VH-VL binders against Protein cereblon (ohgt). Designs and how they scored, part 7

Target 1, 230 residues: Protein cereblon (ohgt), of Drosophila ananassae (Fruit fly) (b3m1f2r157to386)
Amino acid sequence: LSRVPGVDYLEHILFPGEVLPFMIDGSLFDDEMPGLDGLIFGVGFPLMQPPEDNPHKLYGVTCQVYEKGESGRQLVFYKSRALQRIVINCDDIQGPPQYIARNPTSKCFSKVKILPEYFLPEPLKCVDMGSMSRFRDIPSMRDKYRRYQLSSTPWPADACQEYAYEEIVERARKKLEIHKIDTMPRCPIQLSFWLVRNLHLTEKMMRLTFLTDSVNTRLQLIGSTLKEES

## First folded at step 5 (VH-VL; framework fv_roconkibart)

Design e60 (from c6 with light chain S61Y Y101W)
Fold by ESMFold2-Fast, scan of step 5:
Structure e60 (fold): chain C 230 residues (1-230), chain A 121 residues (1-121), chain B 112 residues (1-112)
Amino acid sequence: as target 1 above (230 residues)
Amino acid sequence: QVQLVQSGAEVKKPGASVKVSCKASGYTFRNYGMNWMRQAPGQGLEWMGWINTYTGEPTYADKFQGRVTFTLDTSISTAYMELSRLRSDDTAVYYCARGSSSGDSYWFDYWGQGTLVTVSS
Amino acid sequence: DVVMTQSPLSLPVTLGQPASISCRSSQSLLHSTGYNYLHWYLQKPGQSPQLLIYLGSNRAYGVPDRFSGSGSGTDFTLKISRVEAEDVGVYYCMQALQTPWTFGQGTKLEIK
């Protein structure tokens, strides 16, 4: 479990690699504004469905401050970048939420679980609908099974097609502006998040791509949106 | 500002059906399930069931199974509860309430104003 | 079904004094996650119920800190440290561990 000096709440989903700008009002401090360069803090998404069946958990990301600016005499502008997906235990948040939100340099700490990114170096494959149906019969998996059925394009076995990694990249290039293509990462993990950030996905697809731990599954979900929808 | 606004009071004859609506605003409708409760005059609260707003899958308390139907119209963020084969002992105030998540519905942080359904001959 | 029993059913209290309400379940409400799936609601006269405490001890958003919940397993308590006029109403406990969700019979808090 990692310790972060503060947790903030955000009403939309922030993916690894995205910039989260924020301002701190210096009037909230009796002394000089603290130095924040390199500070890592947590950001939770209250509107995301809680992980597992535990309502005291929130999905979120860690953010790290990388740039400072000045926006006035007391207002200081900062830029942070989302790094890792996390689960926040709301019972472990120390100090009042408003204090943590307004002073991320607080010595109060929240414990978070960093979510893994799994990448298997295999080509993307069609979905096996028979495998998915098994989760209906497992009580702990019923909710995930139902969400998957609504969120993923169901591919029947006889119509399944293998999707190569390179084909997904090529399809994405056809939908993206030229200046964005030059920033496309080569790391599969970073690419999966970069594609989510730069494609116009539905709220449903945003949630699904955030919730999966599998890079291959995330790319497969993104790939399904890159098909012609006519 | 989260709000749940229910349809107006209804007076029905025994054997009829009633359909109560619950219009949600101020949050993402599909992220929280919708629960239904009732309260007969002078009595406590009774849970009737809930509907998963993400999947559309309803769950009914056994007492109401076969008589109640929960449905959604996600385009207008509205949930519906239809109770059939009404009896005089179905006279109650019916409430909708927002669940803890779309897939699990453990506590109810926001409630509608209630709909009085009176069943009399 | 899990049976929820509240006591007392009627609670007259003097303004500014503390109040305590008990809730007992017929089965343990402690889940494998370590949480008790017991919640408290207040129904003020002429109003819809409102959430006070969820998962045993957590205050809902906007609920004053004079309200606190405690207990584990089968025995739970809601405490009000200093009763105010706005606290008049019927208090309900609810279990959400085993379907169907069930409520206690209610405790009516009145000012003396």
Scores: ipSAE 0.000, ipTM 0.406, lowest interface PAE 19.9, mean pLDDT 73

Design e61 (from c6 with light chain R59L L97Y)
Fold by ESMFold2-Fast, scan of step 5:
Structure e61 (fold): chain C 230 residues (1-230), chain A 121 residues (1-121), chain B 112 residues (1-112)
Amino acid sequence: as target 1 above (230 residues)
Amino acid sequence: QVQLVQSGAEVKKPGASVKVSCKASGYTFRNYGMNWMRQAPGQGLEWMGWINTYTGEPTYADKFQGRVTFTLDTSISTAYMELSRLRSDDTAVYYCARGSSSGDSYWFDYWGQGTLVTVSS
Amino acid sequence: DVVMTQSPLSLPVTLGQPASISCRSSQSLLHSTGYNYLHWYLQKPGQSPQLLIYLGSNLASGVPDRFSGSGSGTDFTLKISRVEAEDVGVYYCMQAYQTPYTFGQGTKLEIK
């Protein structure tokens, strides 16, 4: 994605996976309401300026409409979900911010840069063969230790991710109700954003976790917050 | 990471039915529709239809209406495509692919690895 | 049904040179929302198709910026500014303006 059809501004930070509901008043249109199903649009955060040279750029996210419902009196309710972190080039925006609810038929496009999500497993922790002996006496890990011994291979990356995941689940359980824990994703990228959405973070921590391209760093920042509050 | 994993290759006789599975992981299953396509050997892509993963409502291309059934098992994030009354010209690689939203499926950002279905005449 | 026609069907290209693929629809794909419901996919040898461009001109996540889409209504173009070895495969346009969604015949890009 190198461009979006419009840019909405939001006073708070919206993270990937978060729902952005909005309504369009059908009475604003003389003719039939246009379809927005699957529409991808941009959402910029005025409070977040990139550290780069261009003063006309904003951090934001892409949002995609995934649900349509009617809420009466010609109101059409939409749900959108944030997908990816972006930098929006404001040099391409003509006039004030265009809200999708005000101009869903806009043919104006703004250039965006998708921000990467880097995740690197900790190789030394995963391939430390000397540490494998400690799993022999742990009932929940004995099967993995036995399989490792039988295969004579280095510790697999998914096993390392599983151990990290269980630690995060244990810490999150102290802060969150069980029904929320049941929705926790196992993918590290999605987990890092899910944790930000479901934990009560300070504005400073939300900015830091949004700005990092490293999933490992984001999880470490979140983990520090969980440890301090637990 | 988003991944769609399909069931293995099948060999069927004319008149039989085949059921292909597509297991999704790495995202919220209900938020994105699932599309089904096929590709005959050496030929192009053909869209068969899609299923709304939020409502469970399927939409079938007219060519397949009455022969194909799309179903879901949301507890295991799996979509199914069952094609009945198989003919030799149903021999193809069948793909599942994630749609742009649960309410509409305009483009397909992630695809399964494909399932070869061979129908001998 | 909407008929999608691609040209050329075979495209030999020298590494590092630009490439261009045309896609024509039998009816306008421009929706009342202002979007063209035309998308481009690449199928590399032995692999599943992957999304390159959606809604006429939007680059899909992870796709290199050497790819671009243009056009409106019934006439669309996919351009590669500098072809690389990894770009080999069959390119498909698809309309999602109305069901059934339909694909073009495919354009096979090969390095000469």
Scores: ipSAE 0.000, ipTM 0.393, lowest interface PAE 19.4, mean pLDDT 76

Design e62 (from c6 with light chain A96G L97T)
Fold by ESMFold2-Fast, scan of step 5:
Structure e62 (fold): chain C 230 residues (1-230), chain A 121 residues (1-121), chain B 112 residues (1-112)
Amino acid sequence: as target 1 above (230 residues)
Amino acid sequence: QVQLVQSGAEVKKPGASVKVSCKASGYTFRNYGMNWMRQAPGQGLEWMGWINTYTGEPTYADKFQGRVTFTLDTSISTAYMELSRLRSDDTAVYYCARGSSSGDSYWFDYWGQGTLVTVSS
Amino acid sequence: DVVMTQSPLSLPVTLGQPASISCRSSQSLLHSTGYNYLHWYLQKPGQSPQLLIYLGSNRASGVPDRFSGSGSGTDFTLKISRVEAEDVGVYYCMQGTQTPYTFGQGTKLEIK
């Protein structure tokens, strides 16, 4: 058991939704243990290649402390949960509020960029063209009509199958135990991370699913793994 | 306005001990480790060890283990280096320097002005 | 211990000309964080050392653009694009990858 503080770097990838427990030995403080309830801190992954070929940047996640427990007189146990994927800028060390703490007990802060999670609400499907065609010739509505045309473009059968959200969920259910299925998130963004956490993926697939900003692409990668193994 | 101010020069006899102080200001003392280095006249830099300012735990280079002691007085943001059983080859300028973090020191961004310790018979 | 070797040990340069200092380590300085923990310091005559470059290529606060660091693994270079009179002093490379932290022998830069 590591007597952390010092979880600013992990030798494995931590996905949003995962619990990161840690312990602090109160005997290491010569004053009262600092309050950590609700603290957000950054955790980096050296296993990932640096973004933009910049060695001073590191992929990681934000973690928030949500539970505190005591064990004996000196040891305090905490539970934190990963929230968001980030890029940590190790060159840019300053104080709050624009910067995130590097570990739960450190006042060392780093600038972070929160990585977006893009999701198309459903795979492309045919919609009534008549309702949108009235906007085709209106200059202020032309972009909306073009967006509609692009989103309604039919995909090849293979691409449609790979983007089929329901098919991926069905395949996952066949591989998971009933008690696990009961904890499955309904939000597609959280579901994509939950699937990575609960399926046995290779390290390469974990890296690929972490690196993508597209939830649809992450689900497609997971679906490809499920289809290949089935 | 980060500053590290060290105590003044000392002249000691062989077998004596010397205690050098390093007072920090302009930052939160506990957030950065404190390193100690020395430089003999006309020679290069030699790392002696560091102390974790948050935990108070020192780490000594093997060459100095058993002869050097690092301590802190957090109430006055001051670190101390005590070197015992002094020899003539301990004559050097001793530096304190701030590490890159409280956990591991890695590199040193601010240095004290140095303290000359002369060991003579 | 990691041995740090600098070359040249003496570097006479003409004002306004470029200067280059090499630093080699006996072991790779690529840390588990993905960074090279190689740092450069300048000690001007009668002064304490000052940080110039950290983590291979990052300029410390207040360090002029004419200083640059490069390299990876075991071979590193400090370059000064045009030497100024105030650049006179002894340059040291240091590895921060593992304790004991070790320095090169130093390169004395002098004006011709």
Scores: ipSAE 0.000, ipTM 0.423, lowest interface PAE 16.0, mean pLDDT 77

Design e63 (from c6 with light chain L97E T99F)
Fold by ESMFold2-Fast, scan of step 5:
Structure e63 (fold): chain C 230 residues (1-230), chain A 121 residues (1-121), chain B 112 residues (1-112)
Amino acid sequence: as target 1 above (230 residues)
Amino acid sequence: QVQLVQSGAEVKKPGASVKVSCKASGYTFRNYGMNWMRQAPGQGLEWMGWINTYTGEPTYADKFQGRVTFTLDTSISTAYMELSRLRSDDTAVYYCARGSSSGDSYWFDYWGQGTLVTVSS
Amino acid sequence: DVVMTQSPLSLPVTLGQPASISCRSSQSLLHSTGYNYLHWYLQKPGQSPQLLIYLGSNRASGVPDRFSGSGSGTDFTLKISRVEAEDVGVYYCMQAEQFPYTFGQGTKLEIK
């Protein structure tokens, strides 16, 4: 970025935790203007399209400025970090909501919806078809068993393992450089985004991992990609 | 090189509509809003409105509200201005110009070459 | 609407001499952000307008340092320190403090 922060376009998908450097011409700011340190602003991704195909919505992230640098040309360099996934809606609402960036040259603000990150406390465990078969004689379980029985494809071993957190981490270690592994976060939410940032995923996989609100689903999608390469 | 290339001159009868195109090149189209202005022969500049190239949302000057429509085709980096119910006093050179950002449109750093629209019977 | 008034409407200037154009707005253009939303454009004969100065005093890319903008609130000035032949044209101020954006009537700069 080479312009003043605000709701901006980015040609690729930026995930929480990624650094977004940008610069601005220092002549746009004087000593009376508020500083940019700690500024939160929005970044949108035209590569994303909302599932509802709403032309007034745009997926993106919030970014926060955390570092400032200066050059002899009066150019000011900033580093920002993506924090949260958002949806940006239409610009017909005027005023500065608490959860969007302020732009020092902008009079208009867009309302943003912060997207949730849901995480189950324990990984989902696979249930054996054999254990389901013993429930065929229980009236309350009979319909459920019948649905599984009519499926032409039994549960593959891979499906049960896709939700194992430790398995995903181990596969990531085989694929990534050791110095990167040392920076791997312990929080599952942060880990899910860290894996997307450090793995070479296809555009389709990046979109799928960005759009899900479920951390468990995001990790499962990443894990299936890692498993196919092993 | 940043360029805005507009469609060619048009001659229309009163009551008709005209659609002017503005094709952008040399930059990321969605990063900068598009403004529309006109200039009647021998007169000054008049702002008609702008469109947010990122969201696709237009803003029209009240004078033109209900007669003008701004649209985009982002796949070909092109903005359109359609003016309906033309009058003889709509005869002017119409300009597109790039705004300061996609969400802000305060100053215009690059302008198209202009499209002369003549409205006569 | 905000009315923009330029003075003079016609400005004959001798090559190498300074030139000054005034622009007055019917309402303050100083926004709560601390910026004046006043911009200057030059339209050379037969050409599209080009940006000279934005936000009151900032020179646009490629604009010579002979051009300077000053002022705040309702009274603004564009100055050319030493007029050159290439400076001939009509100069417009524009306010972007509120919709609709409005232009001054233009100042035609001519070489004597």
Scores: ipSAE 0.000, ipTM 0.431, lowest interface PAE 15.1, mean pLDDT 75

Design e7 (from c6 with heavy chain S100Q)
Fold by ESMFold2-Fast, scan of step 5:
Structure e7 (fold): chain C 230 residues (1-230), chain A 121 residues (1-121), chain B 112 residues (1-112)
Amino acid sequence: as target 1 above (230 residues)
Amino acid sequence: QVQLVQSGAEVKKPGASVKVSCKASGYTFRNYGMNWMRQAPGQGLEWMGWINTYTGEPTYADKFQGRVTFTLDTSISTAYMELSRLRSDDTAVYYCARGQSSGDSYWFDYWGQGTLVTVSS
Amino acid sequence: DVVMTQSPLSLPVTLGQPASISCRSSQSLLHSTGYNYLHWYLQKPGQSPQLLIYLGSNRASGVPDRFSGSGSGTDFTLKISRVEAEDVGVYYCMQALQTPYTFGQGTKLEIK
């Protein structure tokens, strides 16, 4: 388990790659503002169902500060980027009971489990019904081929094509604005999160795509959404 | 623009219950805790407790524990304070006020306009 | 409960002159985080209270710089460098170190 300083709560789900801007009122500190450059902190999503009926745990992400900007006098703006999906154990949150949740400089720490991202480059291939078409032109096999077509329950080629990574990418291009396509990542892991960030998914679909450890499953779920909206 | 708008004045008999509402607008309701205070006529301020708007977990001052209930209706960004078994010394203006975050409620930057509750026989 | 005591309870002030209000707590309000959980509010006649100062010395948004808070532990002071007509009302200190949060009795500032 990794230790992450601070835990903030959001009403919505953040996916890896999303920017989380935040502002700290410097007047909250008696001394100079603490340095936040490169700080990694935790963000939890209480609206998500707890893992495996464990009410003491929260799904979330780690965020890292990458940019600082000053505004009038006491206000300091920061930009952070979500990096990894995590599970936060609420029982491991340390610090005073009167925790300042929005202050990532709080000396409160929690143990978190970083969730893995699995990708299988070559998903299972279906046997296309077309591979049986060679029997259509053989007289001794015409009746057998006809019976096969009429009674067979083979896996349809369409299902395999819908699962195919390249097909999902082409379907997404039809839904997205042209200027966003130039920012589309080539890495399937990053692409799966990029698609979630740039497509307007339902709350249910957002939760399902966040919860899966399989990039292939996440892309399939996204592909199903694209097919339904067509 | 942040606004907290409370329900109108009420007159109740001793032993009755009163439910005061506080409707928030101009910010994300669940991101800021809600506090409740009261002020008897010509007297000072008294803190009653607060509710974590994200989790729905209330914290009550011991004096009111068992008589007060804080609830939320997040779909309409509204917090409620219900005080039961009313006594004449419960006559006061009741205020709602916003904390710093859903889980932090130490000072109050925005207050409702107040609701006068009069308890008389 | 933590007892908060303000003095004076009545403060007549001439326009443009400075004013100061004292607030004492029955126990230290200094938290292990280094902050004093003491806040100041102003209640103008017929209005809801408004936040002036939080965590001992920090001015709330929109509060003019003529207001300042100081102190640590058990002794705190709210100062107004130059009193204006808009400053009339009752000033309250509040502790938020321990529940129940408690307020001082209030200091009524009036123009003489």
Scores: ipSAE 0.000, ipTM 0.415, lowest interface PAE 17.6, mean pLDDT 75

Design e9 (from c6 with heavy chain S101A)
Fold by ESMFold2-Fast, scan of step 5:
Structure e9 (fold): chain C 230 residues (1-230), chain A 121 residues (1-121), chain B 112 residues (1-112)
Amino acid sequence: as target 1 above (230 residues)
Amino acid sequence: QVQLVQSGAEVKKPGASVKVSCKASGYTFRNYGMNWMRQAPGQGLEWMGWINTYTGEPTYADKFQGRVTFTLDTSISTAYMELSRLRSDDTAVYYCARGSASGDSYWFDYWGQGTLVTVSS
Amino acid sequence: DVVMTQSPLSLPVTLGQPASISCRSSQSLLHSTGYNYLHWYLQKPGQSPQLLIYLGSNRASGVPDRFSGSGSGTDFTLKISRVEAEDVGVYYCMQALQTPYTFGQGTKLEIK
């Protein structure tokens, strides 16, 4: 976090659910400022945009303070958690703006738009019934695989969604340590961000996964990365 | 010490263009947006627009859209305002002023000394 | 555009007496964050404007405590508890809730 008033930028992408620790000199705390515990502020990522995006858009996240500790000589240590993706200074973007301080101790506010997380019941990647040996290898899907194997019709769209989702989950389990797997969420929205936080993605893939509003697309992008690494 | 220093007075003929400069010092230029205002003789203040000093993106008041251009030279911490197709009613003192942050320009804490632009035939 | 209306336009005041300036907006300047995007500026004769009050009630750095701002929504007041000679000039309110930012017509404070 920048300590210069009015600039609060990170040189890397921060995803919802990620912890952002920071420290503030207590002497900078204004008398009219409410306590920082629970405060929501914005953080921007100026260098992490795909070429196809409007170069004037600045993407970021909102962060909320959830823990406070004191460390010597007027320094106060805080932990915050990223909550929502935002666009900062969104005058040319449709929809109502919101105003959020970029620096927790600042009275300066940026016009922002909170970006939605769309999760529609859409098919992820699906393959021919006869070629689904990978589906057979997923323990949670074996009974469904056998049921659909006996069908003479194409698989229903919901079966394809379930297959793709569990395929990504099982591939992730193979790459992550056991103690991390225990914290893996079941909600697809939370899972998509959790996977980005816990997998070592390239900068390009981090940008693409951050910029999509579609949870299904984000999961597909992550799944593609997992297949490339085996 | 924060300081904004503007270029000197200009006398122009109707139809000409004028380019006013605003050189910033005493702070990190990219961290605060730059706003432009004008004041005709004996009249009040009028906001013309602002430029995001981090992204270079200008925002113009509709009245000036198409006639005014805001630009930056970040290597010398200088902002420019160019107004084209000048008319006699463009005679005014033009001010630059520092916004509240690079992506915000809600209030103006430091102002330049002003540049008088006179448009006469 | 948001229209800003100041009253009075001319304010003669005796040294040491209080002064009050009103500013009204054509629409609410109160944002959901709880802040009013209304700011006050002073332009002394022959000088550039200077910031007095931002976000309705916050005094800018170096501004004496005899200046105070109050109000919310569409009705705002700038008060000077004891007018001094250095307070002579034109006072402007400005809204920054939406572009284009707009100023009031100005209130000229002069010593009688």
Scores: ipSAE 0.000, ipTM 0.419, lowest interface PAE 17.3, mean pLDDT 75

